# Miniprotein binders against p73408: the designs that were tried, part 33

Target 1, 371 residues: p73408
Amino acid sequence: MRQILIAPDSFKGTLSAGEVCQIALDVLAPEFDCVAHPLADGGEGTLEAIANNLDGQWQTVRVQGPLPDQTVDACYLWLPQEETAVIEMARASGLPLVPVGEHNPEIATSYGTGELITHAARRGAKQIQLAIGGSATNDAGLGLLMALGWQFLDSQGQSVGWGGQALGKVAEIIPPVLNAFPQVTVLCDVTNPFYGANGAAQVYAPQKGADPAMVQRLDQGLRHFARVVREFDGFEINFPRAGAAGGMGGGVAWALETKIESGFTAIAKLTQLEQAMAGCDLVITGEGCFDHQSPQGKVVGGVLELAKKINKPAIIVAGQCQLSQTVLPNVLKIFSLVGPDMPLEKALQHPQTALKKRLVQVKQYLIQSQN
Short names: E, the ipSAE of ESMFold2; O, the ipSAE of OpenDDE; V2, 0.75 times the mean of E and O plus 0.25 times the DockQ between their complexes.

## First folded at step 14 (miniprotein)

Design bb6 (at its last look DockQ between E and O 0.92; V2 from the best seeds 0.85)
Fold by OpenDDE base, look of step 14:
Structure bb6 (fold): chain B 371 residues (1-371), chain A 109 residues (1-109)
Amino acid sequence: as target 1 above (371 residues)
Amino acid sequence: SSEVEALARAIKYLAKLIFYIARILKKRGDKDAADKLRELAERIRDLAEKFAETGNPEYLKQAAELVEEVAELIDEVLEKAEKTGDPALAKFAEELAEFIEELAERLEK
């Protein structure tokens, strides 16, 4: 009996990676032995994808929200066997937590994310995977670092406060003495530098509620902070990926001496994707929209690269497909949920049904290929 | 290995702490001590980076020697801070000394 690994991304806006796996299991079994391996890119659904693959325990902590007057109940995932916490900053400091009309990256703080890290450390985490997508903030992680005991002082020796507005005021940095602190790994797929035309403020602050004037102030703040950091220890914070989550990528990487890794790569390692794939004869992967960018990076691209590396055949099941099969030599076939028998509107309204229907075709294809 | 990476990070973090104390000393007018500690921090960081890249334990040995030198200087800073009535500096120096001791033990293994 042919063993199949089902390793999809989420179908953004319609199905979680776990739901895709479950539907695939329901359709392909018992004719095929299927192993579910839901994946994520470090964005939305990352915790759920990991929780489906590993024995995880949800931890709920009341922390500072993105706004100064806001508290939130934020969840993170504890992996007791790996002694690892997986934290999504968006659960504490995310844009969706900010009420409509109150989006302000000059005020929004990452402090609550730091509280989650502190909680995980106290719980005995040896490692922390920090996903930093979906932030409300442009504070370079100052709030997060303050929650860990860092102090950022102005020229008068007073705390600079919270938010992106604090960046330009930093004159002194006081690091905490951190004994036996867990290893933090920042998960990020963006390549934006810390400041400038492609930097955190210029690219992402508008989406967080910044007007053009605010964007300029925030960028100047980032530039100022970068100078202060350079004067502190000679570190150049304006590197690729440093601009992630409003400069948190750079700030955390500098402060905690950590690397920034691809979300997919980190999750693939944590969930042992390569080992799982090696044990299977075929991999089925997919995402909501498979396009010309999909083969390069993210979940589906990463799965295909890995499959190629270890000589496993792959099938793609996509919500929509804009690519011809001919561009991917290790891909047996691409199945699109949307087709002549399934209009886009219907697929969006009934994603489970659309996926099931297409997976029946996948099953038929696989059966025919064995004969 | 994850352990090697953790040790390299710890050494880099030590360097960061030394950079801080050097800045404080500079502000207090102790330029010679500040300059020496800054130099040591730079060298320690460089060794940690080389170790992280190569895995060559020789870089850890070299770092350990520099950490010992730093430990002595931090003890002097602590003593001076106590004598001058700088409790903030004294506290930080004490915490840093403890950090160095723990790190030194790890470097010997």
Scores: ipSAE 0.840, ipTM 0.948, lowest interface PAE 0.5, mean pLDDT 92
Fold by ESMFold2, look of step 14:
Structure bb6 (fold): chain B 371 residues (1-371), chain A 109 residues (1-109)
Amino acid sequence: as target 1 above (371 residues)
Amino acid sequence: SSEVEALARAIKYLAKLIFYIARILKKRGDKDAADKLRELAERIRDLAEKFAETGNPEYLKQAAELVEEVAELIDEVLEKAEKTGDPALAKFAEELAEFIEELAERLEK
């Protein structure tokens, strides 16, 4: 009996990665021996995908929200066996937490994310995986760092305060003595530098509420902060990925001497995807790419790259997929949810039915290929 | 490996603390001590980065020797700060000395 790894992304907007796995198990078992391994890329659904793979404990903490007078109840995932906390910045400092019309990256703070990190460290974490997608902020992580004990002072010796507006005021940086502090890894798939034409402010601040004048002020603040960092220890903070989450990629990586890693890579390592795949004869992966304009997603791409590396064949199940088998060397077959027997509108309205139908076809294909 | 990365990170963070105290000493007119500490911090950071990249324990051994040199300088800074009545500098130097002592124990382990 073939042992099959089911390692999908969510079908965004329709089915979670866990739901995709459950449907696949229901359809393919008992004829095939299947192992569920739901995945994510560091964005929406990341904590849930990890919780489906590992024994974790949800921790809820009341922390500072993105707006100065706002508090939120934010949760993170504690993995006691791995001595690891997985934290999504967006749950404490994310754009969805800001009411429409109040979006303002000059004011929004990452302080609450720092409070989650402090809680995880006190809980006993030796490692922290920090996903930074979906932020409301452009403060370079200053709020986060202040929650950890860093001081950022202006020329008068006063705290610069919170938000992107504070960056241009920084004259002095006072680091705390952080003894026995957990190793923080920043999960980031964006390559933008800290400042400039392709930097944090120019590219991402508008969707966080910045008008053109504010974008210019934020970019100048980031440039100023970069100069202060260079004067402090000679570090050049304007590197690829540093602009992620309003400059948090650069600020945290510099301040905490931590690494930046892709979300998929970090999740795959944490859940031991390579070991799980090595133990199977074939991998089935997939995503909801119902939009023909979208390129292949990071989860599917990462699974296929790993499968190629360890010589495992793959099957893709997707909403709609533009790539052919001839372009993807280790892919045996691609199944699209949308087709002549399942129009797009119907697949979107009944995603479980559409997926089940295609997985029955996958099952039939696999049975026939055994003979 | 995660142990190599964790140790290298701790050494690089030490360098950051040394850069800070060197800056404070420079502002207070202790140019010779500030210059020496800044030079040591740069060398320690570079060795930690090479250790993280290669896993080669020779870089770790060289960094540990410099960390011991820093420890002696920080003890001198603490003594001067206490004698001259500079409690803020004395407090930071004391905390840094404790950080160094704990790091030195990890390097021997």
Scores: ipSAE 0.806, ipTM 0.935, lowest interface PAE 0.6, mean pLDDT 90
ESMFold2 (binder alone), look of step 14: mean pLDDT 85; pTM 0.845

## First folded at step 15 (miniprotein)

Design cc1 (at its last look DockQ between E and O 0.86; V2 from the best seeds 0.84)
Fold by ESMFold2, look of step 15:
Structure cc1 (fold): chain B 371 residues (1-371), chain A 109 residues (1-109)
Amino acid sequence: as target 1 above (371 residues)
Amino acid sequence: SDEVEELAWQIRYLAKLIFYIARYLKKRGDKDAADKLRELAQRIRDLAEKFEETGNPEYLKQAAELVEEVAELIDEVLEKAEKTGDPRLAKFAEELAEFIEELAERLEK
């Protein structure tokens, strides 16, 4: 019997990766032996994808929210067998936690994310996978680092406080003496530098509530902080990916001597995707991508690359496909949710129905290819 | 290897602590000690990076020699800080000396 790995990304805005897997299992079984392997690229939904693949323990911690007078109950995933914690900063310091009309990256803090890291370290984590998408902040990780014991002082010797407004005040940086600390990996796929025209403030701060004057102040703060870091130890913090999450990519990488990895690569390794795929005859992957202008996502691309590497045929199910079978020789067929029988508007309103219809077609295709 | 990565991290983080104390000393006018510690920190960080990239134990051997030189300088800084009554520097130097002692023992293995 043909064994099929179902390894999709979420269909963002419509279906989680787990929901896509469940629909595929319901449609393709019992005729095909299917294995669910929901994936993510390090953005929202990453913890759930990992939890569907591994036995983890959800840890709920009361932490500082993005606004100074806000507390939140934030979850991270503890994987005791792997001695690894997986943390999404957005659960403690994310933009969705900020009420409409209160978005302000000059005051929003990453402190709660640092509290999650502290909790994970005390739980025994040897490794921390830190997903930094969806942040409300533009503080370069200062809040996070303060929760870990770092001090950032102004010229008067006083704490600079929280938020993006604090960056321009930094005159002295005092690291804590840490004999041991979990190995932190930042999961990041954006390449923006720390400051400048393509930097954290100019590209992302408007989405977080910054008007043009605030964007200028935030970018100036990041430039100042970069100078202070250079004076401290010569490190050039304005490198690719450093601007992710309001400068957290640069701030954490510098301060904690961390690595930055693509989210897909880290998740694929952690969930043992290659091993799972090697045990199957065929892989089905997919993504939402209903905008015809969007490029192929990191999950689909990574799954297809791996499938080609280990000689596994693939089927793609996508909201709107931008690829051709003639360009992808290991791809047997591509199924688009949007088509003559399922216009875009209907697919967005009824994504479960649209996906089910295409998976029935996948099933029929696979049955006919055997006979 | 988790042990290799952890050791490399400790050496890189040691360099960061040395950069801090070197900068502190420079602001207090102890230019000679500050310049020496800063130069050692730069070399230690470079060796840790090469060790992490290659796994070549020669880089660890070279780093260990620099760490021993730093240890002596930090002991001198601690003695001076206690004599002159700089409790912030004395506290940091004492904690750093303990960190260095533990790291030096790991580097001999």
Scores: ipSAE 0.817, ipTM 0.939, lowest interface PAE 0.6, mean pLDDT 89
Fold by OpenDDE base, look of step 15:
Structure cc1 (fold): chain B 371 residues (1-371), chain A 109 residues (1-109)
Amino acid sequence: as target 1 above (371 residues)
Amino acid sequence: SDEVEELAWQIRYLAKLIFYIARYLKKRGDKDAADKLRELAQRIRDLAEKFEETGNPEYLKQAAELVEEVAELIDEVLEKAEKTGDPRLAKFAEELAEFIEELAERLEK
């Protein structure tokens, strides 16, 4: 074995993908040639994972926050070689930016995310990767689009304003003439439609502070907006994934004529994961909890599928594992942080120590397999 | 391939702009111009979608021909807007004409 690729997800709530890679390098690099390739699913830690793989420049911009009276200093990642900006909407329009007790998806706006996109475009981005996890909003991206120059008018020709409350008021749409605007790709892993029982409002608005009456109003707003869009250009916005980030997936896909891609797939392409993996003899991947959904899931599942495609063996290091090795092709072994020697509580309290301990066992296993 | 994908995106976005101006004209009572522009927008969109599905550059060439027809109609809309004193329509038509001109120059390359 000449080279090992270390391509983990974050261990949610305990270790970043970068921290996992560093601990793995500390344990394995003295004995093996190791390449760190931290991954993400387009959620939290996506920018950090990309910044660890590519020569990126952090850009800080003062933008509109999720609340009308709020401004935030939001960061995005600029990749000068790829002429690409990677933007997390949560940095401008995210739920964690809203003070406790002020969560209101009727008022919350995505406008600040549009300001980040505008800043990136002015900087010369040819491509924008837009991660839309962790939103405070249910505005279908109206705020974002308004920041790009879109106008949404009511029946009296007045601006509809901001937030989910604006959706039901839209009577007229005026697009901007966008010259030399970058291609925007939306990163999303949810399959929710725009409206209805499984739509943006019904599924996600409650966690954003909506009561049942507000959920109904927001869903009606989304339905109304969908009708106006259909009348505008015949587009059907009620498709799978359109409900992501309170309808932003659908709104941005329609307005900017873009596709919604899996976060993992986009990050894997951007960071050239397949090429990195092709140069290695073994892949080590992992996540916080590896269960029956994980093989079909985001990062670890994607890594395993790719490893299978190019005939590379894999090792999984998981916080917790509920699966046996026998069900996973090309997986040599699964290591769980939690075990008889490491109770769950202790692993949660000391995740670095728990991971290091298991990586020492991985090292021993690899040495024994070469003999 | 990246340039071609960019062109395809611009063509799809152009169709959206044409849908807007068609709707505007319809509200103003210019039904014939509105209907023609809406038809052209739909055809342009359909060609761009076929290109994305097949990768056949012939669909982009066909779209370019329709873009020329749109350019002529937008010039007529601009002239009419100036004569009728509709500065909002005139401004949008002017910006759209510039957009089409830039796109047409890129499609000929």
Scores: ipSAE 0.844, ipTM 0.951, lowest interface PAE 0.5, mean pLDDT 92
ESMFold2 (binder alone), look of step 15: mean pLDDT 82; pTM 0.813

Design cc2 (at its last look DockQ between E and O 0.90; V2 from the best seeds 0.84)
Fold by OpenDDE base, look of step 15:
Structure cc2 (fold): chain B 371 residues (1-371), chain A 109 residues (1-109)
Amino acid sequence: as target 1 above (371 residues)
Amino acid sequence: SDEVEELAFMIRYLAKLIFYIARYLKKRGDKDAADKLRELAQRIRDLAEKFEETGNPEYLKQAAELVEEVAELIDEVLEKAEKTGDPRLAKFAEELAEFIEELAERLEK
């Protein structure tokens, strides 16, 4: 074995993908040639994972926050070699930015995310990767689009304003003439349609502060907006994934003539995961909880599928594991942080120590397998 | 490849802009111009979608031919907007004409 690729997800709530990589390097690099390749799913930690793999420059911009009277200092990642900006909408329009008790998806706006996109475009971005997890909004991206120069007017020719409340008022759409505008790729893993029982409002608005009456109003707003879009250019916005981030997935995909891609797939492409993996003999991956859904899941599932495609063996290091190694033919072994020697409570309290302990066992296993 | 993808995007976005101007003209009672532009927008979109599905550059060439026809119609719209005193339509038509000119120049390369 000449080289090991370490390509983990974050252990949600305990360790970043970068921290997992560093601990793995500390344990394994004295005995093996190791390459760190931290990954993300387009959620929290995506920018940090990319910044660890690519030569990126952090950009801080003061933008509109999720609430009308709020401004925030939001960061995005600029990749000068790739002429690409990576933007997390949660940095400008995210739920954590809304004070407790002020959660309101009828008034929350995505406008600040549009300001980040505009800033990136002015920097010379040819491509923008837009991660849309963790939104405070149900505005179908109207705020974002308004920041890009889109106008949404009511029946009286007045601007509809901001938030989910604006959706049901839209009567006219005026697109901007965009010259030399970057391609925006939306990163999302949810499959929710734009509206209805499984739509943006019904599924996600409650966690953003919507009561049942507000959910109904927001869903009707999305339905109305979908009709106006159809009347505008014939586009059907009620497709799988369109409901992501309170309809932003659909709104941005329609307005900017783009597709919604898997966060993992986009990050794997951007960071050249396949090329890195091709140069290695073994892949070590992992996440906080590896269960029956994980093989079809985001990061670990994607890594395992890629490893299978190019005939690389894999090891999984999981916080907790509920699966047998026999389920995945290319998986040599699964190591769980939690075990008889490490109760769950202790692993949660001391995740670094728990991970280090299991990586020592991985090292021993690898040494024994070479003999 | 990147250039071709950018051109394909511009063509799709052009169709969106034409749908807007067609709707605007319809509201003003210019039904014939509106219907013609809407038809062209739909055809351009359909060609861009076929290109995305197949990767056949012939669809972009066909779209380029339609872009030329659109350019002529937008010039007529601009002239009419200036004569009728519709500054909002005139400004949009001017910006759209510039967009089409840039796209046409890039499609010829």
Scores: ipSAE 0.839, ipTM 0.950, lowest interface PAE 0.6, mean pLDDT 92
Fold by ESMFold2, look of step 15:
Parts: structure tokens; C-alpha cells; sequence
Structure cc2 (fold): chain B 371 residues (1-371), chain A 109 residues (1-109)
């Protein structure tokens, strides 16, 4: 086997995708020629994985945080060769930025994420990949849109203000005339609709600090905003994925005429995963997946689907994996970090050791199969 | 291609701007102009969707014809807004006219 592509997700909570790649390179060299291609699905580690694959420039911008009196320094990744900015909304408008006890999606704003988009556009971006996981907000992107020049006015002609509380007040929408605006793609893997029993407020607002009464007010606000949008141009905002990030999926898709793509698909295209894989003889992919209740992750599934498409064999290395090789015909073998010789507790305590042990077994398997 | 996506965005966003001005006109009692602009916006949006789905340049040609028709109507709206002293409508119509001219130049290429 001439060249092996190492294309993993992070082992969440234990090892970054880059660390997984480095351990694999250390174990498999010099016997095998390995190419690192760390991946992500639009969540944790996305900008770092892209930065490991492409020549990017970190841009730090002081922007509005999720709370009205809060300013944060938020980073995004500028890729000048690709004329693309990769922005994680959570760095400007994310739940981790909100102090414990101050979580409140009725006041949290996405305005700072809009400021990042404005900065990237002025920098020359032609495309923006917007990852919307981890938000503190339930404002349907109103804050983001206001930073871009949109006006949302109440029945008295006054600004509705920020936060989820603003949604139910909207009576008039005034779009800006956007010239030479970058193409925005929203990276989203959840399928929740805008409102309703499975919508943004009912499903996600509690973890953002909403009590049951607030959840009802937020859901009502989203329903009202959906009616205003329908009256504006007939757009039905209550579609699958629209509820992501407190309604950001729907709001941005409507207002900015954006696409919504899976995080893995967008990252794979941006980093040219298919081209990298075509140049290799075998792919090793993997993920943490230390609990057996989780289905296979988006990165592993996407890598395997691509490998099958271009007829490349694959090996899976995962924390715990119960997938049968018979249901995955392009998979040569599956290695689980957790097993009789490596209990779960020990693997979580010493993840580098656990991974190295399994990669030694992968190396032995590959050497034996070369004959 | 990226250029195809940029043109499709501009066409879709033009439709959104037309929907706004049509709604504005309807609230101010200019129902005939509002209805015509709203119908054109719907047709423009539908053509953008078909262009994205098929890549067929004929849909761009059809959109360009509608964009020209919209340009004429927006010039009339601007003239009327200036005559009747509606500076908000006049400003928006002027900005929209500039957007339309830029899009029309891109579509001729």
C-alpha cells in the first residue's frame, strides 16, 4: 500500500482531529506513507481542522457578544486563495460566552455574528461558510441581519430591538440593498423546523436558559415572524433545518437567499477531500463515539460514502463501534479503542495511549495484508 | 459554478427587494403598480430556481427580460416618489435602480 489518507473526526472530549492524525503518522511511519486530512462536521474543531488543511489567516474582530452589554473578541478563518471566510457563530453569539446563571434566549443577540460577516465581506470574501452550532440565541437571526443593515420595526415604527423577545413585535421588514455581497452557506446538521413541537424553541431553548413560559413565548414569536415573512414574499420559513440555532437556519436562509448544507459536505468540498482521497490507496477514518447509544458520526459516514463512491478501501478506528463489516462492504476492518484489554474508564483517562495501541494493531494488520 | 451561484443570488435578492417595494406601494394605495411588481418578483424568483436546478442559460435570458421590465417600472416609481415627496420610497427606488443596472450588466455577459 503506497499512501494512506488519515481523515478522522475529533475524538470529542479527548483528542482533536489533528492530534488523532499526528498519532497515526507517528505510529505508521516509516512503514507507510501517510497524509493527514483532519476533518470536522461544522461543530467543535471546525476552524482548526480547516486551518490544518489550508493556508488560512485568523482574523480577530471585537464584536457584540450574546448579551447586550457584552463585547467579545471573536475569531474567524480567512482563506485568501479560496476567497472564503469560515465563521463559527458560537465564537460571537455562542452559549459558552454567556456566564452561568445569565442564560436568556429572550435577550441574547446574534448581532456579533453579523459583524463578523460584515468584516469578512469588507476583507474581500466571495463566499462565507457559516457554522451555526452552539448558539445562545433564539432570535431567528434578526440580530445578524440588523448588523447587515436590515430593519425590523414594530407597529409604531420603532426598532423591535434584540433577542427572542423581538420576534413577536415585528410588523415591518426593510431589507438593505446589498451590493457585491458574499454567498453565504449555512452549515447545519439538525433537521428541526422553525416552530412547533419539534421546533427551535420547544427543543433547544430550555438548554439555553428558557423556562416553560419562556419557551411558549419564544415559539409564539417564531410563529408570528413566520407569518410576517409569508406576507412579505410568500416564503414558507417552517422547513426542515430552519429551527437550527434558534431559528437562524430559517431566518438567514430567507433573508440572504442562502443554501443550507451539512457541515461535513461543506468542509469536504472546501478542503478537497475527494482529490486527496483519490491520491491515496487506503483511508483510515475515525471518531470518539465512546457511548454505544450514538449513531455513526457525520464525518465517518461521509468519508465512508466518498470512499465507496471512488472505490477506496477504508479502516475505521473509533472509541466504540458496533458496526458490522458486512453492512459496510468497502470497510476492511473496524478497530475499537474500548475492549477487553482497554476498558472505557481507562480509554477516557489515557486516550492517546488507547489510540496508539489500536493504531499499532492497524499497522500490524496492514503489514500482514501486504503479503 | 461560482459565477452561476452569484448570479442566482443577485436574481433572488432582486426579487426580495421588489417584493418589499411592491408591499410598500400597496400600503400607500398604488395597487396597480404593486400588483404588477409583485407578479414580476414571483416570476423572477421562479426563473432563478429553474436556472439553479437545470443550469439552462435560457432561464437567465428570460430573467434578463423581466429585469429590464422591472427597471422601467422602478424608474416610474422613482419619478412618482420624487413628485409626491416620499423621500423614503425615492431613496429605496434609487438604490434599487442601481442594483438593477449592475445586475443587467452581469446578465449581458
Amino acid sequence: as target 1 above (371 residues)
Amino acid sequence: SDEVEELAFMIRYLAKLIFYIARYLKKRGDKDAADKLRELAQRIRDLAEKFEETGNPEYLKQAAELVEEVAELIDEVLEKAEKTGDPRLAKFAEELAEFIEELAERLEK
Scores: ipSAE 0.809, ipTM 0.935, lowest interface PAE 0.6, mean pLDDT 89
ESMFold2 (binder alone), look of step 15: mean pLDDT 82; pTM 0.816

Design cc3 (at its last look DockQ between E and O 0.91; V2 from the best seeds 0.83)
Fold by OpenDDE base, look of step 15:
Structure cc3 (fold): chain B 371 residues (1-371), chain A 109 residues (1-109)
Amino acid sequence: as target 1 above (371 residues)
Amino acid sequence: SDEVEELARQIRWLAKLIFYIARYLKKRGDKDAADKLRELAQRIRDLAEKFEETGNPEYLKQAAELVEEVAELIDEVLEKAEKTGDPRLAKFAEELAEFIEELAERLEK
């Protein structure tokens, strides 16, 4: 074995993908040639994972926060070689930025995310990767679009304002004439439609502070906006994934003529995961919980699919594992942090130690397999 | 492929802008111009989608022909807006004409 690719997801709540890679390097690199390739799904830690793989520059911008009276210092990643900006909307318009007790998706705005996009465009971005997880908003991206120069007017010709409350008031849409605006790719893994029983408001607004009455108002707002869009240009905004981030997936895809891609797929392309994997003999991947959904899941599932496609063997290191090795093609072995020698509680309290212990076992397994 | 995707995106963006101006004209009572521009916007969008799906340059040629027709109509809209004292429409039509000119130059290459 000449080279090992270490391509993990984060162990949610315990270790970042970068930390997992570092621990793996510390254990395996003395014996094997190892390449770290931390991955993410477009959620939390996406910027950090990309920054660990590519030469990037952190950009800090003061922007509008999720609440009207709030400003935040938001960071995004600039990739000068790729002329690409990677933006997490949660840094400007995220739920964690809203104080406890002030969660209100009728008021919360995505405007600050639009300011980040504008900043990136002015910096010379040809492409923007927009991660839309962790939103505080149900405004269908109206705030974001307003920051880009879109106007949404009511029946009296006045601006509809900000938040999910604005959606039901939209009567007129005025696009900006944007010359040479960068291509935006929305990173999203949810399949929710724009409105209805499985739509943005019904599924996600309760988590953002909506009561049942507010959920109904927000869903009606989304339905109204969808009608106005259809009347505008004939576009049907009620498609799978359109409901992501309170309808931002649909709103941005429609307005900016953009694609929605899976977070893993976009990150894998941007970081050249296939090329890195092709140069290796073995892939080590992992996540916090590997279950029956994981093989079809985001990062680990994507890595395994790619490994299968290019005929590379894989090892999985999971926090917890409920699957047998026998069900996974090209998987040599699964290692669980939790085991008879490491109770769950102890693994959660000391994740670094638990991971190191299992990686020592991986090392021993690999050495034995070469003999 | 990236250049093709970008060109298709720009053509779809143009179609969106034409849909706006068509809607604006409709509200002003200029139904004939509005209907014609809306039809052109739909055709331009459809050609861009077909081009993106197939990569056939013939769809770009067809789109370029329609873009020329749109350019003429936008000039007429601009002139009319100036004569009627609609500065909002005039400004938008002027910016759109500039965008069309830039796009037309890219479509000819």
Scores: ipSAE 0.811, ipTM 0.938, lowest interface PAE 0.6, mean pLDDT 92
Fold by ESMFold2, look of step 15:
Structure cc3 (fold): chain B 371 residues (1-371), chain A 109 residues (1-109)
Amino acid sequence: as target 1 above (371 residues)
Amino acid sequence: SDEVEELARQIRWLAKLIFYIARYLKKRGDKDAADKLRELAQRIRDLAEKFEETGNPEYLKQAAELVEEVAELIDEVLEKAEKTGDPRLAKFAEELAEFIEELAERLEK
């Protein structure tokens, strides 16, 4: 009997990665031995995907929200066996937490994310996986670092305060003498540098509420902060990925002496995807891909690359993603949810039905292959 | 491995704290001590990076020697800060000295 690993991304907007796995198990498990391994790339759904793979404890902490007078109840996942906390900054400092019309990266703070890190450290975390997608902020992680005990002072010796507006005021940086703080790994897949034409402010601040004048002020603030960091210890903070989450990538990596890693890579390592795949005969992966001409996602691409590396055959189930122009030697077949019998509108309205229909076809294909 | 990465990070963290106190001393006019500490911080950071990259314990051994030299300099800084009545420097130096002692013990393993 074939042992099948079900390792999908979420079908964004319709089905979580866990729901995709459950539907596949329901359709395939009587005839095939299936193992669920839901995945994510470090964005929304990351904690849920990890919780489906590992025994974790949800921790809810009341922390500072992105707006100065806002508190939020933010969740992170504590993995006691791994001595690891997985934190999504968007749950404390994310753009969805900001009411429409109040978006302002000059005032939004990452302080609450730092409070989550502090809480996890007190819980016993030795490692923190920090997913930084979906941020409301352009403060280079200053709020986060202040919550950890860092001080950023202006020329008058006063705190620079919170938000992107604070960056240009920094004259002195005072680190805390932290004893045995956890290793924080920043998870991101964007490659933007800290400042400049492709930097955090110019590329991402408009979506966070910045008009053109504010974008210029934020970019200049990031440039100023980069100069102060260089004067501090010679570090060049304007490197690829440093601009992620409004400069959080660079700020945290520099200040906490830690690394930035691909979200998929970190999640695959944490959940032991390679070991799980090595124990299977075939892998089924997939993603929603209902939008026009979207590139193949990081999860599907990463799963296929790993499957090729360890010589495992793969089947892809996607909303309407077309790989017909790409030859992938270990991909046996690609099934699209959308087709003549399942128009796009119907698939979006009834995603479970559409997925079940294609998985029945996958099952029939696999049964024929057993002969 | 995770153990190599964590130890290398702690050594780089020590270097960052040394960079701060060196900068503080320079602003206070103690340029000789500031220059010595800054040079040591740069060398310690470089050794930590090579240790993490290679896993080669020789880099760790060299870092441990520099950490011992830093420990002596920080003790001198603390003593002088107490005499001059600089409580911010004295507090930071005392906490840094404690971190250095703990790190030095780990490096001998």
Scores: ipSAE 0.792, ipTM 0.925, lowest interface PAE 0.7, mean pLDDT 89
ESMFold2 (binder alone), look of step 15: mean pLDDT 80; pTM 0.791

